# Designs tried in a protein design chat: VHH binders against Spectrin beta chain, non-erythrocytic 5 (SPTBN5). Part 3

Target 1, 109 residues: Spectrin beta chain, non-erythrocytic 5 (SPTBN5), of Homo sapiens (Human) (q9nrc6r3533to3641)
Amino acid sequence: TPTMEGSLEFKQHLLPGGRQPSSSSWDSCRGNLQGSSLSLFLDERMAAEKVASIALLDLTGARCERLRGRHGRKHTFSLRLTSGAEILFAAPSEEQAESWWRALGSTAA

## First folded at step 1 (VHH)

Design j04 (framework vhh_5j56_2)
Fold by ESMFold2-Fast, scan of step 1:
Structure j04 (fold): chain B 109 residues (1-109), chain A 127 residues (1-127)
Amino acid sequence: as target 1 above (109 residues)
Amino acid sequence: QVQLVESGGGLVQPGGSLRLSCVASGFTFSDYESYAIGWFRQAPGKEREGLSSISSSGGSYTSYSDSVKGRFTISRDNAKNTVYLQMNSLKPEDTAVYYCAARGPTYEVYSEDYDYWGQGTQVTVSS
């Protein structure tokens, strides 16, 4: 059962069906992987203003790809869901990005 | 079929306390499938307000609206499939129908849509 937790930055790159969001920016979160579910907890500031700002992602059939510093951030990876949605992530270090990629690959496979 | 049932509402004096309960059926709180559960309220003539949220799995994450931070506490008991809202230092302005709501895994990181809603429980704070 894959498990992992840590600080991340994230950005919604594509919505379900491959649609482009009307606006998309990098936000901070804490990621928590449990089995095939990834929970993204927005930071305390955003959570205080937007109660219930928790993104829960179904990783069944998802694909994780290392991006190595594209999209205005270093240590990046992408997560593409079966719906066609795509989320970009940036980890604090290359080692942490590698750890996330391995954990997410174990869950999605 | 997913159902959420709130209980614990009632009449209380200003400065008093109440604990609301939200019992979920049709899905199980577990570490294998995560749900976000939130408490909301709506008073007559006002929009629905989010108060607090908790994850069904993975650590101690909780969030609170500024209007209730320090007065309200959210918690869960996964064995009972129940989320609680402990409300302290109640004020007349806390008078509202209180709802619990849940959402499962989604594909949009900024979605704040809750898929399942309880029918609400009335809280009245008055002399």
Scores: ipSAE 0.063, ipTM 0.410, lowest interface PAE 5.4, mean pLDDT 78

Design j05 (framework vhh_5j56_2)
Fold by ESMFold2-Fast, scan of step 1:
Structure j05 (fold): chain B 109 residues (1-109), chain A 127 residues (1-127)
Amino acid sequence: as target 1 above (109 residues)
Amino acid sequence: QVQLVESGGGLVQPGGSLRLSCVASGFTFSDYESYAIGWFRQAPGKEREGLSSISSSGGSYTSYSDSVKGRFTISRDNAKNTVYLQMNSLKPEDTAVYYCAATLRYWGSSPEDFDYWGQGTQVTVSS
């Protein structure tokens, strides 16, 4: 059973090892937090004949921070993995961003 | 640093099968928390099309485009740093240059999402 689920936008900010990606854009997904794993499901309707993928993020040792700077979205938070990879997320509302931040922080600890 | 080399292409009859291999160097699949490896193809005069991907971050997840679901299977051998595409029930419409591509992102669906590309291998399905 999931401990938290919802619609999110996400953007890869840093690749493993802390390297910047050649290109990076926001995309829609559904997040599903269960145990120490966050699963991201891409909306297949937005990419009818593209290869859809599932991202599974290991939250062990991860850091989650609320963002207030300019990243092109409101209600944002970041997730930094032990690999040095960093993903930015945008929630539909302030309340949902707060809920994700609390849930991810609790899971990582 | 990161390099991908495809092999296994060739000429086959309709209804036949081929297995393509993609050998990666400059990174290992098990060293990263998240990555995706995808198979793409491009026929003359057409856009590059995504076919299948495999991703990993503690687990292993696969996806397929509608044009190949049920006919193609993606798999990996982490010990050999190799990804395979098993192609069954081949059709003349499958004739194309096949590419493998890699990204260290948590997802990959379109060509723009992938940072590293192989040189391609030709697959020809005769009528």
Scores: ipSAE 0.013, ipTM 0.195, lowest interface PAE 7.7, mean pLDDT 75

Design j06 (framework vhh_5j56_2)
Fold by ESMFold2-Fast, scan of step 1:
Structure j06 (fold): chain B 109 residues (1-109), chain A 126 residues (1-126)
Amino acid sequence: as target 1 above (109 residues)
Amino acid sequence: QVQLVESGGGLVQPGGSLRLSCVASGFTLDYSGYYAIGWFRQAPGKEREGLSSISTSGGGSTSYSDSVKGRFTISRDNAKNTVYLQMNSLKPEDTAVYYCAAEEVYTFESGAMDYWGQGTQVTVSS
């Protein structure tokens, strides 16, 4: 079962159905991948306590794509859910972005 | 599961005051900048009207509709995970069911990502 955890920045790029949000900003989070579920937490304290998440994403059928640092951040990748929602992520390094891309791609398939 | 529970409604005389409470569960106000919390009302035969909103971040901004600006004040108590609406100088026209709602800033699943309480009745009459 794929697992991965780490600090990320994220931004909602598309709403369910593929429509653009009227506004969107980059926020910091901690991502925790367990099998086919990705949990996003606002900070490391919440992730460690596992008391709340800002999102629990079902990755079944999702698509993950490496980006070249477009959208104002380096080391970026996108995650598109079957709902049509799309989230952009920025990892702290190129190596971490590649690791997320591989882990998410393996889980989504 | 996100849940909102309103309380504090009742019967008051014109010119009176009430404080409504909205207790949140399933997320915490200290950590969730990803919810916009607002107060709405709906009178019989009328459309739902937005009254006020507050962000859940520590430095959150507030907004008010023109119909209540200067009379109503929204606030939060993070320790109690509660959002309040202080209503002053109440008028008969303020009679309505008052709802607390939380809207996710990020909408990832299909369908509505709004969470609504059941509402609390406010009646302003002489």
Scores: ipSAE 0.030, ipTM 0.401, lowest interface PAE 5.4, mean pLDDT 77

Design j07 (framework vhh_5j56_2)
Fold by ESMFold2-Fast, scan of step 1:
Structure j07 (fold): chain B 109 residues (1-109), chain A 128 residues (1-128)
Amino acid sequence: as target 1 above (109 residues)
Amino acid sequence: QVQLVESGGGLVQPGGSLRLSCVASGFTLDYSGYYAIGWFRQAPGKEREGLSSISTSGGGSTSYSDSVKGRFTISRDNAKNTVYLQMNSLKPEDTAVYYCAADTWSGYELTPSQFDYWGQGTQVTVSS
């Protein structure tokens, strides 16, 4: 039942199967969490209209951890999927990062 | 039918600049079914590597490979249905065939296998 929506930055850290991506950078998106699905949209308009998303992530069995290391951003957390993919996120504030971490953690199987 | 056509390649001296163009047809850059255009290159005897991508929606979120970050800039002109790659401070190591590609799922992963449609490429040669 968790629901959450907000502005995020994200970075692909590991690909499905745990492979290193050939390149990666931080990009802006809007996240929309509905139950065990996290949708990432390029902008707020797309999220509101639900016309398109850049990613639809299945959170069943996923793990979410708060990050304290250097990743070029503050207020960060990681999301590791059962596929072995790992995505880093940066929230606009520490409070929002904690809210995302709590909400994403509650979707675990 | 989705098609991508590259242009703007050529011969330049080290330290020079080039602007590549990628014209899309069969879809508009602000279409909900297409997320990003990416630039890739392939030098003789090497695998194809990702350089940069730009989203087709909103303000155009961008991604860059560490090898070109700070030297190359990706941009789009939706009215011309065109994506550009501005290449500055060119080096002999930048000599390659440059490709544009369209990704219908996500342009944030600069892996060739993630891109659905490819242009035929344009040759860039950096030599004195």
Scores: ipSAE 0.000, ipTM 0.112, lowest interface PAE 16.5, mean pLDDT 76

Design j08 (from j06 with E103K E104L V105Y Y106S T107D F108Y E109G S110T G111W A112E M113Y; framework vhh_5j56_2)
Fold by ESMFold2-Fast, scan of step 1:
Structure j08 (fold): chain B 109 residues (1-109), chain A 126 residues (1-126)
Amino acid sequence: as target 1 above (109 residues)
Amino acid sequence: QVQLVESGGGLVQPGGSLRLSCVASGFTLDYSGYYAIGWFRQAPGKEREGLSSISTSGGGSTSYSDSVKGRFTISRDNAKNTVYLQMNSLKPEDTAVYYCAAKLYSDYGTWEYDYWGQGTQVTVSS
């Protein structure tokens, strides 16, 4: 059961069903991976309290891909869900991006 | 098209109260699928923080962040298609732009706050 937590930037690229959002931007979040679920919170305090998440992502059948400096951010990866949703993430470092990619890949497969 | 419009912000003294309103259009709060309406704020130079939410999951369950628990109360009026945030015992550190946001997915697989209001300014100063 993978677990991982950390600061990320994220951008909604595709909504469930594969459609484009009417607006999207890079925002900061706290990611919390527990087993097959990834929760995104606006800050570390929200993550601890689980009051209001930006998203709760079901990783069953999901695909995670490293993106090398595309989309206006460094240390990026994408997460595509079976729902057709796709979210882009930027980690604070190359090492953290690699760690997220490994952790998300292990839960999705 | 889903829209959320906040109102009720303004200038108040410390210890004062405000009630913010969030009027939804393009969907009804009687919506039988999963939804959550959340209140968020963003102060100058800080990240957005979640304050409170109300959802249809569990019959309208509410939650609060520690920073506002006991001072703020979220409620809804389905007939007016409106969610409220009652803010009591306001402090200077509550000064921020306040946003309401909605998750509207009836599918429990993937959720996000993908509908946001324009924000309303709350200033608490002595």
Scores: ipSAE 0.006, ipTM 0.154, lowest interface PAE 10.4, mean pLDDT 76

Design j09 (from j06 with E103R V105S T107V F108I A112D M113Y; framework vhh_5j56_2)
Fold by ESMFold2-Fast, scan of step 1:
Formats: C-alpha cells, sequence, structure tokens
Structure j09 (fold): chain B 109 residues (1-109), chain A 126 residues (1-126)
C-alpha cells in the first residue's frame, strides 16, 4: 500500500549519469510512495483511471534534501537517485514538503 | 503496428510559415499511448537537433530549444491522433529534414525516443 500520496510539481534536473536533460520545465504530478518506489502520474485523472505512471523511481540508496526556494518554487526538495538522476519537487505547502522529505528520507537513506 | 508519419513540409521564402503534422498510428495519443512526442531536425552535414516536445497527457507540458523558442509552437489534437509544429518567421538556417519521434513513457530517468517517423523536408529559400 502507498505510504504517502499527494499533489506535487516536479522538474528533471539531471538524467542518469549526471547528464543534462535536453529540456527541463516544471510540471504538475501526483506522487504515490509505496515501499521503495515512487510513482509519478501527470495528473489526478491519470492516477484515478489507473493508467501507467509517467515515471517509476527506485528509491534504494536515494538521497532527499530540503531546499530553500530554487528554480522559482517554494517548499522544494530534491531527490537524487543512485543512477545520478536528480528530480526537483515543489509541494503545495511547507507541511507537505516536510512530510514528503521525512517519508522519502526514511525509505531512501 | 506503431508508426509516425510527418507531413506539411515544403518550400517557403524567408519570413514565411509552415505547419508540420505528425500522425500516430498503432497507438492512441491519450492515456493508453506514449507520453511524449518530440520534433527534431537534421540538416545535411549536421547533427540531429532536438527542437520541441509535448507530453500526450495532463494538458501537455511543452519544451523548446533556444534556436526556435518564440518562433515555433507545438500542439496536439488527440481526437486526430496528431501532433503539430507551427513554424513562424522561418530563416534559411531552418532548412532541414524534420522528424517526429515518440517514447513509450515520459520517463524522468530517460530522454531516449523509441519510434521515429520518416521525415519531411523543409526548405527556406528564395
Amino acid sequence: as target 1 above (109 residues)
Amino acid sequence: QVQLVESGGGLVQPGGSLRLSCVASGFTLDYSGYYAIGWFRQAPGKEREGLSSISTSGGGSTSYSDSVKGRFTISRDNAKNTVYLQMNSLKPEDTAVYYCAARESYVIESGDYDYWGQGTQVTVSS
């Protein structure tokens, strides 16, 4: 079962191996944390209709860091995977960002 | 069978406009299909260049390379299973074969495109 779920904005910062993505912009998604996996759906409708997720992230060995306003968003945190990929997230509130950081930190670190 | 077919290329004068179309078949540009479609171009003797991308779900997140930002616009029509590239203020250096490409998932950890069209020629010349 999911241990956390909610609305987020996300932005791909680095691809596996630390490579720069060809494009990078903030997008809305719904995050669903279950076990050691984080699934991202582009929107609430995709999640409700049980369509394939747009991303499934393996959190084994991942690092989650709280950030202060970065790339034009408040309540941000970063998730760095062992592959070298890095995704930035923005939560709707400080409390939600804190909840995500704790949940991801306990799964990853 | 998964296919992408480009159309709409041709000869235009500098400052002109063209709209390219990319028709998908063998899958639906909705929730059951690919999550990202991109436009690329390649001029003779040059490397392939990424121009623009659009997701096929959730309202369509878009991106543009600096060389086309403000001049080109990507859009989709899911009912027609088609992605468009509106090209304005065309310059001679925009002359190239234009390709559309799709990936099976908008995978945050991967930027690779799995399916490619045959290409459509755009020539900007007087």
Scores: ipSAE 0.014, ipTM 0.187, lowest interface PAE 7.7, mean pLDDT 75

Design p01 (framework vhh_8pnl_2)
Fold by ESMFold2-Fast, scan of step 1:
Structure p01 (fold): chain B 109 residues (1-109), chain A 118 residues (1-118)
Amino acid sequence: as target 1 above (109 residues)
Amino acid sequence: QGQLVESGGGLVQPGGSLRLSCADAGSTFSIYAMAWYRQAPGKERELVARITSGGSTNYADFVKGRFTISRDNAKSTLYLQMNSLKPEDTAMYYCAAETYRIEGSDYWGQGTRVTVSA
């Protein structure tokens, strides 16, 4: 079973090597944290007619930071991977953001 | 969350053939570009072959004409037909799914070992 699971919004802020993406936007997903991996899935109810995408984030050496409502969303946090990629997340509430930050921080270390 | 599972590796003599398979138990195999990578001892992981969701293929120069990548979307399975194997092909072979939502997030299998006797 997952260590943490829930609805999130995400946006890629930096590409591998620290490059700026030419286009980025917030998208909805379900996050699933298990071991040293964070898996992102489109919500099944919302994905009926959409092309679903699965992302598997390796948290080894990753850094998680609380953003305190920066970047156009409330209840935000970021993950920076060893590749230099950085992903922003927004949780549904302050309490959920705190839970994600604690779970991701303890897993990444 | 399914994991990619490779199979079909083994020991073969130079000039021999192997067929590798990669099964995805996940829900959306057909929408991803899929690739085979390999990593020889003491070397970096390198792209061997890639196939898009629409079936377009790309090959590394060192396998062109010898290896064929293919996919069966109904079975959620990726294949690599390896002919005219050389000792230089000895490596762990990895299956990867490319995602479009987060660049730099690789969806990898555990690998299958290919050994070509020197």
Scores: ipSAE 0.054, ipTM 0.424, lowest interface PAE 3.8, mean pLDDT 78

Design p02 (framework vhh_8pnl_2)
Fold by ESMFold2-Fast, scan of step 1:
Structure p02 (fold): chain B 109 residues (1-109), chain A 120 residues (1-120)
Amino acid sequence: as target 1 above (109 residues)
Amino acid sequence: QGQLVESGGGLVQPGGSLRLSCADAGSTFSIYAMAWYRQAPGKERELVARITSGGSTNYADFVKGRFTISRDNAKSTLYLQMNSLKPEDTAMYYCAAVTYEVGSRTYDYWGQGTRVTVSA
C-alpha cells in the first residue's frame, strides 16, 4: 500500500471529461497519498486535522507522467485520471518528483 | 453562508504603506487557507499572497519583501500589510477563502474588494 506526503504545487489542467477549465493557476498544497487516493490540502493544519481537502483524487487507472521542466516549473509531473481530469504537479526537488512518480505509478498501474 | 468584507484601501503616494483587512464573521475562518488577489484595470486577477490556517505564508515574486500577509483566527480577520508601494500595485484587492473539488468546481469565497491607487 503506497503512502507518501509532502509539499507540492499543483495546477488543474483538464476537468473531468477532458474539458478545459475557464482559468487555472499554480497553487501550493500538501499532498497525502494513501493507497489509491491522493488528497490535496491547502495547508498542514487541514492535512493534520483532516477537516477539508481541496481535492480528493481516485487513482484507480490513473496515469502519471514525468514532465521535467515543462509548463514553467521544475521537477514536474502530470496525473491523468480515468475521468479525463488532469492535474500538473511540481515537487520541491527532482528526487521528490521521482518519489511521487514511483509511488503514484505503483498505485495506478 | 460566509461573508467577506475587505477594507483599508485608498490613495497613497509611491513609497507609501497601506494595511488591508478582511473580516469573515459568517464562516469557519480558522480552517480555511486565505488569500489576497488583485486585479488591475484591463488585467487578469492574480494571486498576491496566501496564508494557511496554521500561518504558513507564500507570496508572488512581485511583492516579496514588500507585503506581509497575516491572520488573526480569534478575530476571524485576514490582513495584508503593504509597504514600499509602487504605481504597478494599483488594483482592486480581493480576499478569498478557497476550497477545491475535482470533478465539481473550484470554490472561491470572494469579498467585494477594496481599491488601492498608488500615484504621485
Scores: ipSAE 0.012, ipTM 0.125, lowest interface PAE 8.7, mean pLDDT 74

Design p03 (framework vhh_8pnl_2)
Fold by ESMFold2-Fast, scan of step 1:
Structure p03 (fold): chain B 109 residues (1-109), chain A 121 residues (1-121)
Amino acid sequence: as target 1 above (109 residues)
Amino acid sequence: QGQLVESGGGLVQPGGSLRLSCADAGSTFSIYAMAWYRQAPGKERELVARITSGGSTNYADFVKGRFTISRDNAKSTLYLQMNSLKPEDTAMYYCAAKVEYTGSGWEYDYWGQGTRVTVSA
C-alpha cells in the first residue's frame, strides 16, 4: 500500500467543475498518503476562518504533474481531481517533490 | 462536482431505531464539515447534527442523547444513528457537505436528495 508523509504548502487553484476561486493563497499543511487517500493536516498556527485541521482527498482517477516552480514556489507539483478541482503543492526540496510525484502517480491511475 | 446519496430511511414505531447513511459518490475535496438536516412537512429545514473533518460533533438540543453522528473517512460515508425515535422526528433527512475555506475566499454547501423517515404507530 503506498504511504508517504511530509510537510507541504498547498493552494487551491481550481474548484470542482473547473471554476476559478475568487482568491487563493498558499497555506501550510502536513500531507499523509495512505493508499488512494491523501489527508492534509492544516497547520493550526495559520488557522483562518476557523478551518478544520484535516482534509481528505480521494485520488482515484486523479492526475499529478511536476510544475518546476511556475507558481511562485519552488519544487511544485499539482493534483487534478476527477471533479475538475486542482490543488497546487510545494515541497521543501526538489527530491521531496519528486518523491511525492512518484508516490501520487502510483495511486492516481 | 460532488454528489451525496442518502439511504436508510423507513417507517418505524415510536421507540424504534434507524441508521441513515450518506455516501459521497462524487469526487472528494477539502471538506470542513458534514451535517444532517431534516425538514418536516410544512416546516423549515433545520440542522440535526454536524461533524467536522477534525472529528468535533454538534447536536441540536431536540436529538441530544438519542442521535449519534459519525464518519468513515475510508468509505467517504457519513452516518446518523437514530435511537428512541419519536413521532416528531418524522421528516425528510438530508445530508450536506461544507467545502473548506482554504484562503480561496469561497465556501459552499452541496446537498443530497434526502431519505424519508416516518415514525408512527
Scores: ipSAE 0.005, ipTM 0.124, lowest interface PAE 11.0, mean pLDDT 74

Design p04 (framework vhh_8pnl_2)
Fold by ESMFold2-Fast, scan of step 1:
Structure p04 (fold): chain B 109 residues (1-109), chain A 119 residues (1-119)
Amino acid sequence: as target 1 above (109 residues)
Amino acid sequence: QGQLVESGGGLVQPGGSLRLSCADAGSTFSIYAMAWYRQAPGKERELVARITSGGSTNYADFVKGRFTISRDNAKSTLYLQMNSLKPEDTAMYYCAAEIRYEGSDYTYWGQGTRVTVSA
């Protein structure tokens, strides 16, 4: 039962169904991983209180890859969901990116 | 980081138009209802217009037919098109993200943008 919490930047790379978003930018969030669910919160207060999330991601069948600065940020990894959505994440450090990758699981390609 | 950044306010003559913008620098997924409020000097803050994440709108009676609220969820940007402006529209205009969770209401406010309607 993995659990992890921390500050992240994220960028919507693909929408459900594999669609390109009209625009895409890096935004800040607080990530909270509980088992097979990743919740992204607007800020630390909302995350602590679990009041509202920006997104709730179902990680069942998801793929996580280390990107290591491939997308204009350092310490990056990607999540591709079974819906076809893909979200890029940047952690504050290489160690934190490694921890997220391990907690979220990792599969090649 | 979950900050709302407003722009587009200014000084305009009666009958003029302005377009206000509010960018959510901290969110890519638009799950919130968004609203414009205003506060004139010496008065309480009042709702001007509200829009749901799906685009349903609600307007205060005093702006119906003159103002239009809209959003671009992909850009996390809220707009208020203000036409036929009156001196009574002079106020600080505030962008708000409205979060409802299990019977509780939480509001994230922008810093405001000033609109002055004067000859």
Scores: ipSAE 0.012, ipTM 0.153, lowest interface PAE 8.7, mean pLDDT 76

Design p05 (framework vhh_8pnl_2)
Fold by ESMFold2-Fast, scan of step 1:
Structure p05 (fold): chain B 109 residues (1-109), chain A 119 residues (1-119)
Amino acid sequence: as target 1 above (109 residues)
Amino acid sequence: QGQLVESGGGLVQPGGSLRLSCADAGSTFSIYAMAWYRQAPGKERELVARITSGGSTNYADFVKGRFTISRDNAKSTLYLQMNSLKPEDTAMYYCTAEVWSGGDYTEYWGQGTRVTVSA
């Protein structure tokens, strides 16, 4: 069972059905991978004020692609869900980005 | 397409109960919280109860102990159990989904379900 957790930046690139978000920006989160589920916790002031936010992503059939030199961030990868939603992630280092890509690819395949 | 649809409203006597439902909330990704608001004629919408995707709840003081908010993420459905209803609870009840996208919240709203509490 793949497991991984760590600090990430994320950006919603596409909504379900491939729709463009009306607004989209990079923000900080903590990712936690457990088997075929990826949980995103927002580490911002919201979480500190007991306003817990969790996004639970079902990775069944998802695709993960490493992105070199794209989207204004380094060490990036994308996660595309079967719904057509796409989330971009930036890891703190190239090594961590590769680790996330491998872990997510192992789960989705 | 994804639309929030409220149901369960109606006419009830003081002291009665109603259970409201809100269906078709869409994907759980980016849906941070869901809430029930109400609006009486000629007044602004006011928060009744809110629930995060993780289950944390917040209630307006005027409904504490009488109303219970809950959600079923597998069914993408939000509920409001209303007990000990009062004439002052008469309003159009709306559900909303808060979608967190980067630095901003976007709210999706339903068209509402009418609750009338009268003798």
Scores: ipSAE 0.013, ipTM 0.182, lowest interface PAE 8.5, mean pLDDT 74

Design p06 (framework vhh_8pnl_2)
Fold by ESMFold2-Fast, scan of step 1:
Structure p06 (fold): chain B 109 residues (1-109), chain A 119 residues (1-119)
Amino acid sequence: as target 1 above (109 residues)
Amino acid sequence: QGQLVESGGGLVQPGGSLRLSCADAGSTFSIYAMAWYRQAPGKERELVARITSGGSTNYADFVKGRFTISRDNAKSTLYLQMNSLKPEDTAMYYCAARVFEDSGEYDYWGQGTRVTVSA
């Protein structure tokens, strides 16, 4: 069962149905890949909620592609879900970006 | 565009039950977690329960064992089953959705539904 974990930056590129958000920015997260599920852990808010946010992405039928020198970050790759949503990720290094691309590609199929 | 609409609140006796619903009325943003919060008069808003898009749940200690959060992804609806209600549960209950959108992550809030527990 494929596994991978690490620090990433992410940006919502397309909403479900393939629609564009009005604007988007990069944010930090920790990615955790277990089989065909990618979990994104976000920073805890310091409000009454005080709860770490998580997102769970179903990678069944997803497509992962390397992005070469685009989207305002280096070491980037995209993840497109069957819903039409697309999330861009930036890894800390080129080697880590390639590792994520390989791991996500094998689990998505 | 989308909005969250809560329903199911009401007046109930101690020991009673209610089920709250939160409908995502055609939201177009990517929702990856949803939560129920509550706010009693003169108190700050507090987290009651949270559920991820994959179904993992977290509960506040004061409702653990009494409340159950769930979602029906086909209906785009979040639920809170409240059992063994106490007067201390009296509050406005709010649905929140965490989303990725423009400048990153945000919580979108509904207008709330009122729960009153009294004899």
Scores: ipSAE 0.006, ipTM 0.163, lowest interface PAE 9.8, mean pLDDT 73

Design p07 (framework vhh_8pnl_2)
Fold by ESMFold2-Fast, scan of step 1:
Structure p07 (fold): chain B 109 residues (1-109), chain A 119 residues (1-119)
Amino acid sequence: as target 1 above (109 residues)
Amino acid sequence: QGQLVESGGGLVQPGGSLRLSCADAGSTFSIYAMAWYRQAPGKERELVARITSGGSTNYADFVKGRFTISRDNAKSTLYLQMNSLKPEDTAMYYCAAHTYFENPEYDYWGQGTRVTVSA
C-alpha cells in the first residue's frame, strides 16, 4: 500500500464542479499519503494532542500530473479529484515532486 | 461539513455591547480558520475578523479596538465580542469556516444573526 509523507505548499486551483475560487493563495502543509487517502495537516498543529487534517482527500479515480511552471512555483504537480476539484502542490525539490507523483499515480488508479 | 449556527444578535443602543456565538458540530472545528463577516442592506458582505486554528487574529480597521474574536475548540464554538457599538455596525453577521477541499462551497457559511444598533 503506498505511503508518503512530507512538507508541501498547496493551492486550490478548482473547486468541486470545476469552478474557479474567487481567491486562492499558496499555503504550507504537511502531506500524509496512506493507501487511497491523502491527508493535509498544518504545521502549527501537527504535534498537537488532537491530530486533525485540514483535508482528507479520497484519491479513487484521481489524476496526478507534473506541471511545467505555469503557476509560479517550481517542482509542482496537480491533483484532480473526481469531483472536479483541482489542487496544485509544490514540493521542496524535483526528487520529492517525482516521488509524490509516482506514489499518487500508484494509489489513484 | 457540519452546519454553522449563529446566535446572540439583537437590538442595542449606541455604545452598547453584544456577544455573538457560532456553533459547529463535528470533530474538525479546531482545524479550520474561522471568520465573522457582515452585510448591511444593499451592501456587499465584508470581513470583520478572522482567527486561525492556533488562535492568531486579524481585524478589519473599522472594528479594531472594539471587537474581539475568539474560539473554544473544546466546545466547537466561535465568538465575537462587540463593544462600543455604532449605528454603522447594523448588519446581518455571518460565521464562516474556510475549507480548501472536497466541500461543495469554498467558504462554508451560516444563515446569520441580525445586529441592530439604534435608539
Scores: ipSAE 0.012, ipTM 0.166, lowest interface PAE 8.5, mean pLDDT 74

Design p08 (framework vhh_8pnl_2)
Fold by ESMFold2-Fast, scan of step 1:
Structure p08 (fold): chain B 109 residues (1-109), chain A 119 residues (1-119)
Amino acid sequence: as target 1 above (109 residues)
Amino acid sequence: QGQLVESGGGLVQPGGSLRLSCADAGSTFSIYAMAWYRQAPGKERELVARITSGGSTNYADFVKGRFTISRDNAKSTLYLQMNSLKPEDTAMYYCVAEYEIDWGSRGYWGQGTRVTVSA
């Protein structure tokens, strides 16, 4: 089963049903991919201590796309869930963004 | 253990007031939308009030005009001022740090503080 962990920035772009969030900004998190689940933790300590995640995302039927252009961050990709929710992510490097895209794509397919 | 710690609950008579506090040990309080939920005995959990990171507020109809939600980002603390309390307000009150992601997932929940309104 796919596994991946690392530091990310994230921004909620769309809510379930494709609705606009009332407020959205880039925030830091640690991502942990286990099989078809992506857990987002607010910081490294939260992930290490197994406290509640910011979000638990079910990747079944999800779509992951590499982004280009300016979205306020470099090395970006998007994750759209079957509910219509969309989260944007920024990785620390292009190589890490590609690794995330491939790992998430393998799970979603 | 949750990272949110609620306090300020207690026993009050109808018409009384209480101020609930929720302290966050984390450094990220200012980026979360924060909310108060409650759960009365034998009933479902319900949203009482929410405040965004920018200070925008939303209240359930049953508390409008009586309750005020506020936050102090410098102290990483959320408040709920409850005035004109009614027996129907008797419940366990929970503090929640929320991020608006598909699964309704939240950063974390507190353990709650009990409010009893009884003569």
Scores: ipSAE 0.015, ipTM 0.204, lowest interface PAE 6.6, mean pLDDT 76

